# Designs tried in a protein design chat: VH-VL binders against b7kms5. Part 125

Target 1, 80 residues: b7kms5
Amino acid sequence: DTFETVRNTIRIESEVDESLRQLCHEERITKETWLEAAYLYLCEKPEELAQVIQLAQERLSQRKAIADYKRAKTMQERFL
Key: E = the ipSAE of ESMFold2; O = the ipSAE of OpenDDE; V2 = 0.75 times the mean of E and O plus 0.25 times the DockQ between their complexes.

## First folded at step 8 (VH-VL)

Design ba67 (framework fv_miptenalimab)
Fold by ESMFold2-Fast, scan of step 8:
Structure ba67 (fold): chain C 80 residues (1-80), chain A 128 residues (1-128), chain B 107 residues (1-107)
Amino acid sequence: as target 1 above (80 residues)
Amino acid sequence: QVTLVESGGGVVQPGRSLRLSCAFSGFSLSTSGVGVGWIRQAPGKGLEWVALIYWDDDKRYNPALKSRFTISRDNSKNTLYLQMNSLRAEDTAVYFCAHRGWKFSLGPGTWSSYFDYWGQGTTVTVSS
Amino acid sequence: DIQMTQSPSFLSASVGDRVSITCRASQGISSYLAWYQQKPGKAPKLLIYAASTLQSGVPDRFSGSGSGTDFTLTISSLQPEDFATYYCQQLNSYPLTFGQGTKLEIK
């Protein structure tokens, strides 16, 4: 009642989701409140936030590379 | 390469004040992006966290000590301080300074932190 | 405050033994747990962080396990230099707290 919220849809790696679900269960919190708290905490720590952003950029790059590889392999398979 | 050297310990009477220093070399307190702090150990006893200060001057204290102890740093000297007031016999301990690090881990946990570099300690004895 | 309780407080063992030390938190701390080794007159040395991640330079005979409230430090084959006091620490919430320590002595 007190807080206005928005609905977001995100897709994360299954391993990360499993770990986060376990954390939330053990600590009796929700993924939503953990995400809010993590972001707010990191905003108080600019150099740590920068490290997180770098990790996010690396993970995004890895996902793109895998997708690019799969597309290339599919093209080769079709024309072999 | 990374060294932490405590100083300022000694024998002091109850009710008096003492200031400890910790000189850091091998990294800058302002550019490290991590916290540094104090952990003490009374003779024959275990470890007790005292206080932590972050690069952005955010401070955290053991609630039992917050009213008497103040943590600070001087970035120009790359030195950490602990101001101890109204000292009591139970404050007799070796005081270690330590560096708190962080890592993101997708293994057994998500975020991790730890004290990875420690000084040799400086002894404070509160005695009448 | 989160209370950290180690078991046993004292442990006697021989070189070559497998030894385990347990640490229990009074409430859930996820994997925000570190293990330290301290030798007489010396500062503590970080062995393990995030409950199970071995610090660089630490021998692989050391391992950590557990999550939530129950954690274990294991030394697979005890060496002479391993006789020391071991501490667990939770880094989940303030105030940061340590276990009372486990003194590992020669049998």
Scores: ipSAE 0.000, ipTM 0.611, lowest interface PAE 17.0, mean pLDDT 85

Design ba68 (framework fv_miptenalimab)
Fold by ESMFold2-Fast, scan of step 8:
Structure ba68 (fold): chain C 80 residues (1-80), chain A 128 residues (1-128), chain B 107 residues (1-107)
Amino acid sequence: as target 1 above (80 residues)
Amino acid sequence: QVTLVESGGGVVQPGRSLRLSCAFSGFSLSTSGVGVGWIRQAPGKGLEWVALIYWDDDKRYNPALKSRFTISRDNSKNTLYLQMNSLRAEDTAVYFCAHRGFKFSLGPGTWSSYFDYWGQGTTVTVSS
Amino acid sequence: DIQMTQSPSFLSASVGDRVSITCRASQGISSYLAWYQQKPGKAPKLLIYAASTLQSGVPDRFSGSGSGTDFTLTISSLQPEDFATYYCQQLNSYPLTFGQGTKLEIK
């Protein structure tokens, strides 16, 4: 078979997953094929890919800030 | 060999319209990933991006020019067009047609686009 | 809009000199930057893209560096044919914008 695949485990925000699941259901595609198509399309428009990367960097920063806050709060609660 | 040749420039009065053409060879605008655009240069000044059209007919404009300029293509003639309406003195410039390429070469941050082949330019003079 | 500022706007140098031209973006553009050379009466020529990747056919005395907001184009040993105007361009965001240009003149 010429389509060789690899399995990935990805954790994404639940609201994003719900939205993407709905889109895939309505358009009769899978999350796997949407991801492949989206990446391949953006690779041919680097100007737009750059904007997506900036959004990804911002979301990563937000996740880190949230994780840091939760860790600090947990430690504070231990010493109440 | 890739070539681009602009035409249609000339002297026009303010408020008039003009259509520029760019005849190209060595690539097809139907090829996935290909883009072509217009970049202009006023006498003695720097470069200003005007508009870009992609292989899928997606179009991007300089917001300052969007209301007056329209980019289009004809793949069967290997030709790119720029329709310029309501011309002003500040539109006086050499208008270049350019092929937009892209490439992934090395590691992170190397996906990028660029204008790799340019025509010789056509001169538009807007004067009363 | 992302503003691109080049420094200096004018540079006088001699054959054999090492020269550097800088370009600064008003906001982060990662490595989505290209450098062009333009000679009088001619169209611009692509020298470097992705901030540091040399275009095929361009002499290796040309090099680019930088990322984010600060970028440099360097010519290690200036040749007579290198006297021209140089432009940087960001391709990170629309509208695509160019620096004002750096004119490199013979001393």
Scores: ipSAE 0.332, ipTM 0.824, lowest interface PAE 2.9, mean pLDDT 90

Design ba69 (framework fv_miptenalimab)
Fold by ESMFold2-Fast, scan of step 8:
Structure ba69 (fold): chain C 80 residues (1-80), chain A 128 residues (1-128), chain B 107 residues (1-107)
Amino acid sequence: as target 1 above (80 residues)
Amino acid sequence: QVTLVESGGGVVQPGRSLRLSCAFSGFSLSTSGVGVGWIRQAPGKGLEWVALIYWDDDKRYNPALKSRFTISRDNSKNTLYLQMNSLRAEDTAVYFCAHRGYKFSLGPGTWSSYFDYWGQGTTVTVSS
Amino acid sequence: DIQMTQSPSFLSASVGDRVSITCRASQGISSYLAWYQQKPGKAPKLLIYYASTLQSGVPDRFSGSGSGTDFTLTISSLQPEDFATYYCQQLNSYPLTFGQGTKLEIK
């Protein structure tokens, strides 16, 4: 009767984390169970899952662009 | 055996309202993952999605129709409804109800939806 | 909204021919595309879902391919019962949208 689980370490944007933490506190659930439930729910609505994937792709692209910009700016400042 | 049968179509004057029904069997709208929708087809034209309702009563509409059309269900009667208000000549069409199927598997990673069973349609003619 | 464009709109062919119908999405829809067949006076019939997965009961002369924005429905050897109108549909995002249809007629 013990569920087999895996430990995951994830990094998410601080504002998103704060909002999710507040939701979980108010609803008396954990971030882990919310993630599991949200994914399973979306699997039953592929139309909505596709939209979430698109948003995830956009956010990933934005985070990469910001990281690349900050790296370039740091390099420039070190050599000035 | 999945079946869907539309009814309630007819000739109606512009500006009036009409409610369509879809009686279904072989599945339940209370079953997790199930959805049923309305698709219409004007004479000689292609298919246009109208609305979709899911097992959890979540409703999605074609934005062009959302202000005038309302999708609802009665699980006790295994019936889907489409309430159409402020009808216009361009609403003249055959209205189909269709079961929204899906494939989901954690193992192979398959996630897809489709309309797999359709009724034969009910005709709505909006004319003076 | 995602616009679905089919090509050609009309296609004339003979029994035994191999024919292909294309469908183009105005933006990426991965593999969230279905193909339907409709005969005059009848409801549409699902042929293919997830771009390339054949629906149970559909003859294997029908096949689908493509992903992203460009998709193809192929009928390897036309039979008399295949003369119909074919529609693609994207199920990637709301509103769900269909192509304008391709009418396949006998030569």
Scores: ipSAE 0.296, ipTM 0.825, lowest interface PAE 3.5, mean pLDDT 90

Design ba7 (framework fv_miptenalimab)
Fold by ESMFold2-Fast, scan of step 8:
Structure ba7 (fold): chain C 80 residues (1-80), chain A 128 residues (1-128), chain B 107 residues (1-107)
Amino acid sequence: as target 1 above (80 residues)
Amino acid sequence: QVTLVESGGGVVQPGRSLRLSCAFSGFSLSTSGVGVGWIRQAPGKGLEWVALIYWDDDKRYNPALKSRFTISRDNSKNTLYLQMNSLRAEDTAVYFCAHRGYTFSLGPGTWSSYFDYWGQGTTVTVSS
Amino acid sequence: DIQMTQSPSFLSASVGDRVSITCRASQGISSYLAWYQQKPGKAPKLLIYAASTLQSGVPDRFSGSGSGTDFTLTISSLQPEDFATYYCQQRNSYPLTFGQGTKLEIK
């Protein structure tokens, strides 16, 4: 019954952020309302939601690989 | 109570066209989250998904059939259609229409879709 | 396309038996899997969705388990009306695909 919001700090890729910012500006909406609407829409299409989750898993894996590489490079430079 | 009734099946020659109908009641295809689809079954074989249409007119097809089959609806008549062109012997099957339901909750494992109500099917025989 | 493979294709059992049917996806589908029962000459009936959620009205002797690529449908105590063909279906991506079916016959 009571509408409440929570503050989230999200780090996303620069190119994605630029594209989303442009879309929100052109359509006169906010990133917050787009995120809410996108999630709610996808919840009504579990087939599409599953594909989005798969993409999210792939992107998460790529970020982990990049982080691991950067950490390894830093350690190598520090000790070699 | 949800009911779906297929019609329009019959014997048809290869290369011809046939349009199937599915009259439904107990739900509206204009209701957010609702979808209706076609699933077929060749004699003695398993189930094969044909096409699905959603409340927002989003249409999804089995890629093997997309070039020959078209799904459409008439919301004013609560009727779903499947237009089948260039029919082949391998299209011989019972064609079912089915209501696509979905469940969403905040718990894991409940975000899913399914075919929860099915018609009795209409038989299409493509003979050469 | 995601290929769904059921094992076994044919199963012979007696009333009162515990039976299990396995379904394997060629790639990960999380829990986006449904199970259907089909009796000869009839339309399929939804038994389970989201891999483990029982459809309303389905007897609790039916249960589903698994996630990712390996899934199991279990009937804890087989009844005469349970002799039918069972199909799994992945709902993870298009095209929607079904397993080849498992025919459960009286022993």
Scores: ipSAE 0.228, ipTM 0.801, lowest interface PAE 4.0, mean pLDDT 90

Design ba70 (framework fv_miptenalimab)
Fold by ESMFold2-Fast, scan of step 8:
Structure ba70 (fold): chain C 80 residues (1-80), chain A 128 residues (1-128), chain B 107 residues (1-107)
Amino acid sequence: as target 1 above (80 residues)
Amino acid sequence: QVTLVESGGGVVQPGRSLRLSCAFSGFSLSTSGVGVGWIRQAPGKGLEWVALIYWDDDKRYNPALKSRFTISRDNSKNTLYLQMNSLRAEDTAVYFCAHRGYTFSLGPGTWSSYFDYWGQGTTVTVSS
Amino acid sequence: DIQMTQSPSFLSASVGDRVSITCRASQGISSYLAWYQQKPGKAPKLLIYKASTLQSGVPDRFSGSGSGTDFTLTISSLQPEDFATYYCQQLNSYPLTFGQGTKLEIK
């Protein structure tokens, strides 16, 4: 029988995407199956999943700070 | 019923090596998601995590002990091992092996790990 | 490493009392915290995992609460068999670390 799938659109950092594409090419897998396998594997190691969540929170915080800086810089350039 | 029984403890001189065993039943370390670890307790002191091994042979160590201690298993014998090298007086403790459980479900649910079943411990005394 | 600090280190109480033991992490650990009970000469016994989930077979007088850095274990009506040492453990990051323990003794 068959797996039902959904299509997701996500935006990730270009350098991370390039690294992941290279890994998938070398290992002959797809980004979709790597994401599924990585998540399922980490769910069986909650102590490692917790660390990934912490890294995700840090990266989210960094992206917010960068977005805020870029917004401020754009406004400054517009009005100066 | 899950049971873990440690053995191999005793009195050893500093600088020597000792291998501890943990015979377990009621689960298989080949089962996806299963882990087993070692936790020690010095006389009159608290608990200190030593090492953990997962079903896929992935190993995690307390960094303070990683250079001297090695965790391994023999799935055919349902036995966990802790190889302790270059023993010091500070390694004197009761060594427990414990089953690492976890909860997870797809969809609405929770995920977490814990040590849910423990052996009675085996005593290691490092003295001259 | 994440440091786990328990308060108090020593607690005197009477049967029937409501007692609380606190555990503080040196950095955020979400809800990845377990509580254990250890009686003299015995192995630890899991009481609570994921900060507030009661382990099967543990009496409902035990409860856990908290998230992030501050956690509490509560025993609502202390029984004679509850006099023991209690440990918290974080399972958020390696190395896995325990609190120093809280010894609960009869007044």
Scores: ipSAE 0.161, ipTM 0.787, lowest interface PAE 4.5, mean pLDDT 89

Design ba71 (framework fv_miptenalimab; at its last look DockQ between E and O 0.11; V2 from the best seeds 0.00; counts 0 for: pae O 9.3 > 2, placed apart)
Fold by ESMFold2, look of step 9:
Structure ba71 (fold): chain C 80 residues (1-80), chain A 128 residues (1-128), chain B 107 residues (1-107)
Amino acid sequence: as target 1 above (80 residues)
Amino acid sequence: QVTLVESGGGVVQPGRSLRLSCAFSGFSLSTSGVGVGWIRQAPGKGLEWVALIYWDDDKRYNPALKSRFTISRDNSKNTLYLQMNSLRAEDTAVYFCAHRGYKFSLGPGTWSSYFDYWGQGTTVTVSS
Amino acid sequence: DIQMTQSPSFLSASVGDRVSITCRASQGISSYLAWYQQKPGKAPKLLIYWASTLQSGVPDRFSGSGSGTDFTLTISSLQPEDFATYYCQQLNSYPLTFGQGTKLEIK
């Protein structure tokens, strides 16, 4: 009957966050219940979960590439 | 106790249509997480996935066949259908109906789906 | 589409042998892979899912390994009832493609 919850902080791209916030507001749910429901739903369709994981991996790689680029530019600017 | 029985196969001429049926028992396609699909096997060839329908009526097709084949169901009869139109010689195969199972866990790790129960197949032969 | 390539296509072996069949995916499929056994005139039978998990009722002489693109089905001590055709299938993305099969025959 009872379950434990965990509090976490996550960073979401601002445009995505605003869209998600509006969706949750319109549907009268919270981000955390949406996340839990989305995950549990996908667990019943592992074929679809696999596709979401691939997209998540691509987004993670893109974020790392952007971070690496910014770091490289900071180093380059040291010589100004 | 899960059973699937295909029917509706036969010999047909190119360009004609045929509807296959799969009567199943031991599970309900209304149960969350359940799916049933069609897989075919041409003579002397391997297995080819055709289509899958989920408990929520979500449907997925082999893109090569989607223009001509339609999966549907009648939950009141525990029956799955495959409508095959504009049949070609390469559609000659044994057509299997198969239950799509899955493993659900609240922990990380092995998420999986698979075709765990199969019917005996029904044979479709497309020839002049 | 993800192509699944099995090797070998044909394998001749004796009762008691240890045999291995490989399956390679054209792109990463994590562990979304199943193995099936098919005997002549019968429907396929699920052996292994999630690359390495044995289906209920399957003898423990069968094992699966691998992740990503390279997968192996191993039979540790071949029994007379194991002579069949074996298929892998990826369930990572649609269409849910099968390998071309490996026919295992008695010597």
Scores: ipSAE 0.184, ipTM 0.789, lowest interface PAE 4.8, mean pLDDT 89
Fold by ESMFold2-Fast, scan of step 8:
Structure ba71 (fold): chain C 80 residues (1-80), chain A 128 residues (1-128), chain B 107 residues (1-107)
Amino acid sequence: as target 1 above (80 residues)
Amino acid sequence: QVTLVESGGGVVQPGRSLRLSCAFSGFSLSTSGVGVGWIRQAPGKGLEWVALIYWDDDKRYNPALKSRFTISRDNSKNTLYLQMNSLRAEDTAVYFCAHRGYKFSLGPGTWSSYFDYWGQGTTVTVSS
Amino acid sequence: DIQMTQSPSFLSASVGDRVSITCRASQGISSYLAWYQQKPGKAPKLLIYWASTLQSGVPDRFSGSGSGTDFTLTISSLQPEDFATYYCQQLNSYPLTFGQGTKLEIK
């Protein structure tokens, strides 16, 4: 055994997961190995990695905005 | 030791074409993560990125130059090329080729690219 | 395109001085910034990458700092061989762009 591994549980958007699962099925790979390969490939192309990070930051901002909206709405409903 | 040597520059009339070459040694453009690019510098002015080619043949261009310039390589000769078409007076510059390095570490956090080895440049003068 | 603006464009200093050159990106570039030194008639030389990481072989009087939009190159004790033009470059997005340069001249 050459590799030490860690187990991680992640939550991603359903449509993204469905698309990725289909790709992995067609190419006969796993989501775990795709994630490892994608990250390692991008690390060899930092200019592209930077763009992926920017997309990730945008997606995170969208999730936070939605969470903030839901919190605000809950507070208003609790008051009213 | 990494070396890059540009050639092919000279005096050329507006509207003509010119092909620059960059002979390199000490690395292979077929090696994963490697890239090589062209950067130019007009007389008395600053640096302007022209184009970059990666090991996987992914090519990136300055949008201002993409329609007239083409980057290519010949891995068997360890040579990079820049095909320049429809040359204008504003293309007058020293053209450098440079190895695009990167730093990625699984331990300490670093993710970066840079131009770490440069040739001395070849001069292109577009004049009538 | 990401615009890189350096300040000042010209800087006069004496040997032994501490000098700082700043570089500002028109949008956030995290730490995807490099600094280069260019002497007359020569190719640029990489000094710093990842905003603050010193390239091997570069004297430790050179340092870089900053993240996001504002970056600084500092020379702690200026030496005669340091009189040159300095450029910052962002490698965050295409097209790759350089600052206009800062020419460091002897006072």
Scores: ipSAE 0.443, ipTM 0.856, lowest interface PAE 2.3, mean pLDDT 91
Fold by OpenDDE, look of step 9:
Structure ba71 (fold): chain C 80 residues (1-80), chain A 128 residues (1-128), chain B 107 residues (1-107)
Amino acid sequence: as target 1 above (80 residues)
Amino acid sequence: QVTLVESGGGVVQPGRSLRLSCAFSGFSLSTSGVGVGWIRQAPGKGLEWVALIYWDDDKRYNPALKSRFTISRDNSKNTLYLQMNSLRAEDTAVYFCAHRGYKFSLGPGTWSSYFDYWGQGTTVTVSS
Amino acid sequence: DIQMTQSPSFLSASVGDRVSITCRASQGISSYLAWYQQKPGKAPKLLIYWASTLQSGVPDRFSGSGSGTDFTLTISSLQPEDFATYYCQQLNSYPLTFGQGTKLEIK
């Protein structure tokens, strides 16, 4: 097969990124191929996919909450 | 508990329009992940998916019906609608409103759903 | 579109029998399949999703198996209330499609 790759900017929580980095290093793979493989695997596992999606939704909510807090804090600091 | 109640069915002549309603409770269509759809069943026949709408207003249609049918919602009323135009005899059926179980993607733009809760349906008869 | 074909269309059985209904997809749908039960004059009822996951409240005499293109709904010991029409549905891709149904009648 011939592959055409697309560049993506992915921001990962630092502790998760470090753990993933270590795993990929040990297994001699890349984060990119890990994500590809994980997605393809989950496409064949609907229940597991649902669980991952739910977890991802929760994490997104957390990130938004943190972002809102940081924005509020920054605004407050600007008015002090 | 989830409850769905269809209304608006009746007898209409071919070419006319009809709007069905589905009042639901036990969930909100503004909640992330929620979806509601229409499934119809002609007399003595099987089930046919009509349309589905998600919390983010993403809509999916049966290609055979997309040109004549429109799905919409009113979150403030917890009501789902199905606008049916240019009705034909073959549109005669019981129309069910159903809550989708889960939304997931198998690829870009590809979502899937099963239906875990159903209303009792409303009957639409198209005849001259 | 993905076509779903059930077999048989009609099935006669007796209380206590082990019954199996098959559903075949025109292309691979992994485990993205649901089973519904419908009784006359009533709305369909979800039995199984993800090919083999039993919906809450459904008796465990119902079970689903299969992946890819071939799926099976099994009732281990048929009860009087199980006589109905059963439908499979693929949830792999749009448009969502159902099998033509299997009517399970009392022998």
Scores: ipSAE 0.012, ipTM 0.714, lowest interface PAE 9.3, mean pLDDT 89
ESMFold2 (binder alone), look of step 9: mean pLDDT 90; pTM 0.934

Design ba8 (framework fv_miptenalimab)
Fold by ESMFold2-Fast, scan of step 8:
Structure ba8 (fold): chain C 80 residues (1-80), chain A 128 residues (1-128), chain B 107 residues (1-107)
Amino acid sequence: as target 1 above (80 residues)
Amino acid sequence: QVTLVESGGGVVQPGRSLRLSCAFSGFSLSTSGVGVGWIRQAPGKGLEWVALIYWDDDKRYNPALKSRFTISRDNSKNTLYLQMNSLRAEDTAVYFCAHRGYKFSLGPGTWSSYFDYWGQGTTVTVSS
Amino acid sequence: DIQMTQSPSFLSASVGDRVSITCRASQGISSYLAWYQQKPGKAPKLLIYAASTLQSGVPDRFSGSGSGTDFTLTISSLQPEDFATYYCQQHNSYPLTFGQGTKLEIK
């Protein structure tokens, strides 16, 4: 068989999605195939893959910090 | 059966230019994932990375050397080049070319790169 | 830049000894580390990659361990041909950097 695929639903930052959507439209590719190609390409350059992972870790830390801040603010709000 | 052979070294005056060559066999620089680089070693000192070129013509340099050194290739001749400009006394070293290998697995595994095959080196001496 | 520091710079040992050489990265490099052996007047030879994977053809008395910032190269039973200079190298980020080297000498 040629391909076995898995269905995924992901949420990304709106501005990143807008930029990626424009790129995919202009190049006539899909977000799915871009993601597959980008990952496979980076696997052949471990030096760059490591840096992408670091950026991903930084973005994840930022999301956690924002979530923690919003949770704290919501608690404050609820208790006036 | 990977071999790399450097040539073009010699004694040069400060401020001059020199072009090194590396003739390789047993692999193609057009093959996805392949890279070839230059590493130098000053007399009695350790190893210092100079530059690396990948199959897709992506070129990476040691920032300390980027303004003076240029890496290039000729795939039809299986040859790698290092153009060295504005040479200084501290550029005196043995210059090695090396095949850059990598390891990748789609399952659980490791991602890594390394210099697995090296040439014998060519000596550059910058002296007045 | 990621600085790689080896300890010790010089190591004296006898044939049959178990020796360890340490490599420390100035920031986390996961397992993106290789070890090389260099004999006088010769090109370096790859011993280990991915911190702990032995290169084909390298004797099994050589082993690597560690992750993150601290790494160790171990030779379980020194042979005469093992007296050489050893270098660690990171491939986590550019510029690629090597440790200063550890010279293994006969005691």
Scores: ipSAE 0.312, ipTM 0.828, lowest interface PAE 3.1, mean pLDDT 90

Design ba9 (framework fv_miptenalimab)
Fold by ESMFold2-Fast, scan of step 8:
Structure ba9 (fold): chain C 80 residues (1-80), chain A 128 residues (1-128), chain B 107 residues (1-107)
Amino acid sequence: as target 1 above (80 residues)
Amino acid sequence: QVTLVESGGGVVQPGRSLRLSCAFSGFSLSTSGVGVGWIRQAPGKGLEWVALIYWDDDKRYNPALKSRFTISRDNSKNTLYLQMNSLRAEDTAVYFCAHRGYKFSLGPGTWSSYFDYWGQGTTVTVSS
Amino acid sequence: DIQMTQSPSFLSASVGDRVSITCRASQGIYSYLAWYQQKPGKAPKLLIYAASTLQSGVPDRFSGSGSGTDFTLTISSLQPEDFATYYCQQLNSYPLTFGQGTKLEIK
């Protein structure tokens, strides 16, 4: 089979990106192939995938909480 | 057809060691995604997970047992092992080996792992 | 460790009854839960995985529901061969843990 690909753009935390870039450089792989391999590997270990999903949900909640806090603080300063 | 057959159980004195074997057929531990584990059951009690080994030799243990128990495999013989050291009275149980399956599909409730095929168990009795 | 608690521990029922067994996780496990049936002197048999997916070959009178922390196994019309002990298991986190079991006995 031939690989048919799709183009994606993602936005991640800068410290995570720096760490991942270093790993890819040292191991001589690309971010694209790392992402594919990581997902495929975790699909064969649902127990581990569940932990990764939990971490992802926690990180998303933290980012939303920070955004919500900043919005609330701005409104408090403007309307109190 | 998938089959698993445990052996090596028996009566053993506290502090001794025992090695259990599980001979399986119908699947290979060298196949990507496959795992096999040990689950035990004390007389009249419930199920307790002991250990799990994956196709890539990744090993997971019940932390309460990790210091005394070792899981290993021989892919050429289609055999799984459980080495049990420093046995205690509370280790008295039927020990089952089981195939760990998994399934993923797009749809509600179709992703997970599970133990789908089980051996009949081998009895370990630790007594003086 | 995630503690799995089943309710009730004992259940008496008659053939034809609808019975439900509940399983509660001490923390969220999404849908990473399986149900097993065990008859005396036999190995456990997988009934349901992913909280609600029937294993191939399992009669459709068995069903599972729930997500997060609260789960239910239901048998819509109890048959004589269904008298057994039932266990839930979480497969979300290591160590993998089972409920204490629910013994379903004939009235």
Scores: ipSAE 0.033, ipTM 0.756, lowest interface PAE 6.2, mean pLDDT 89

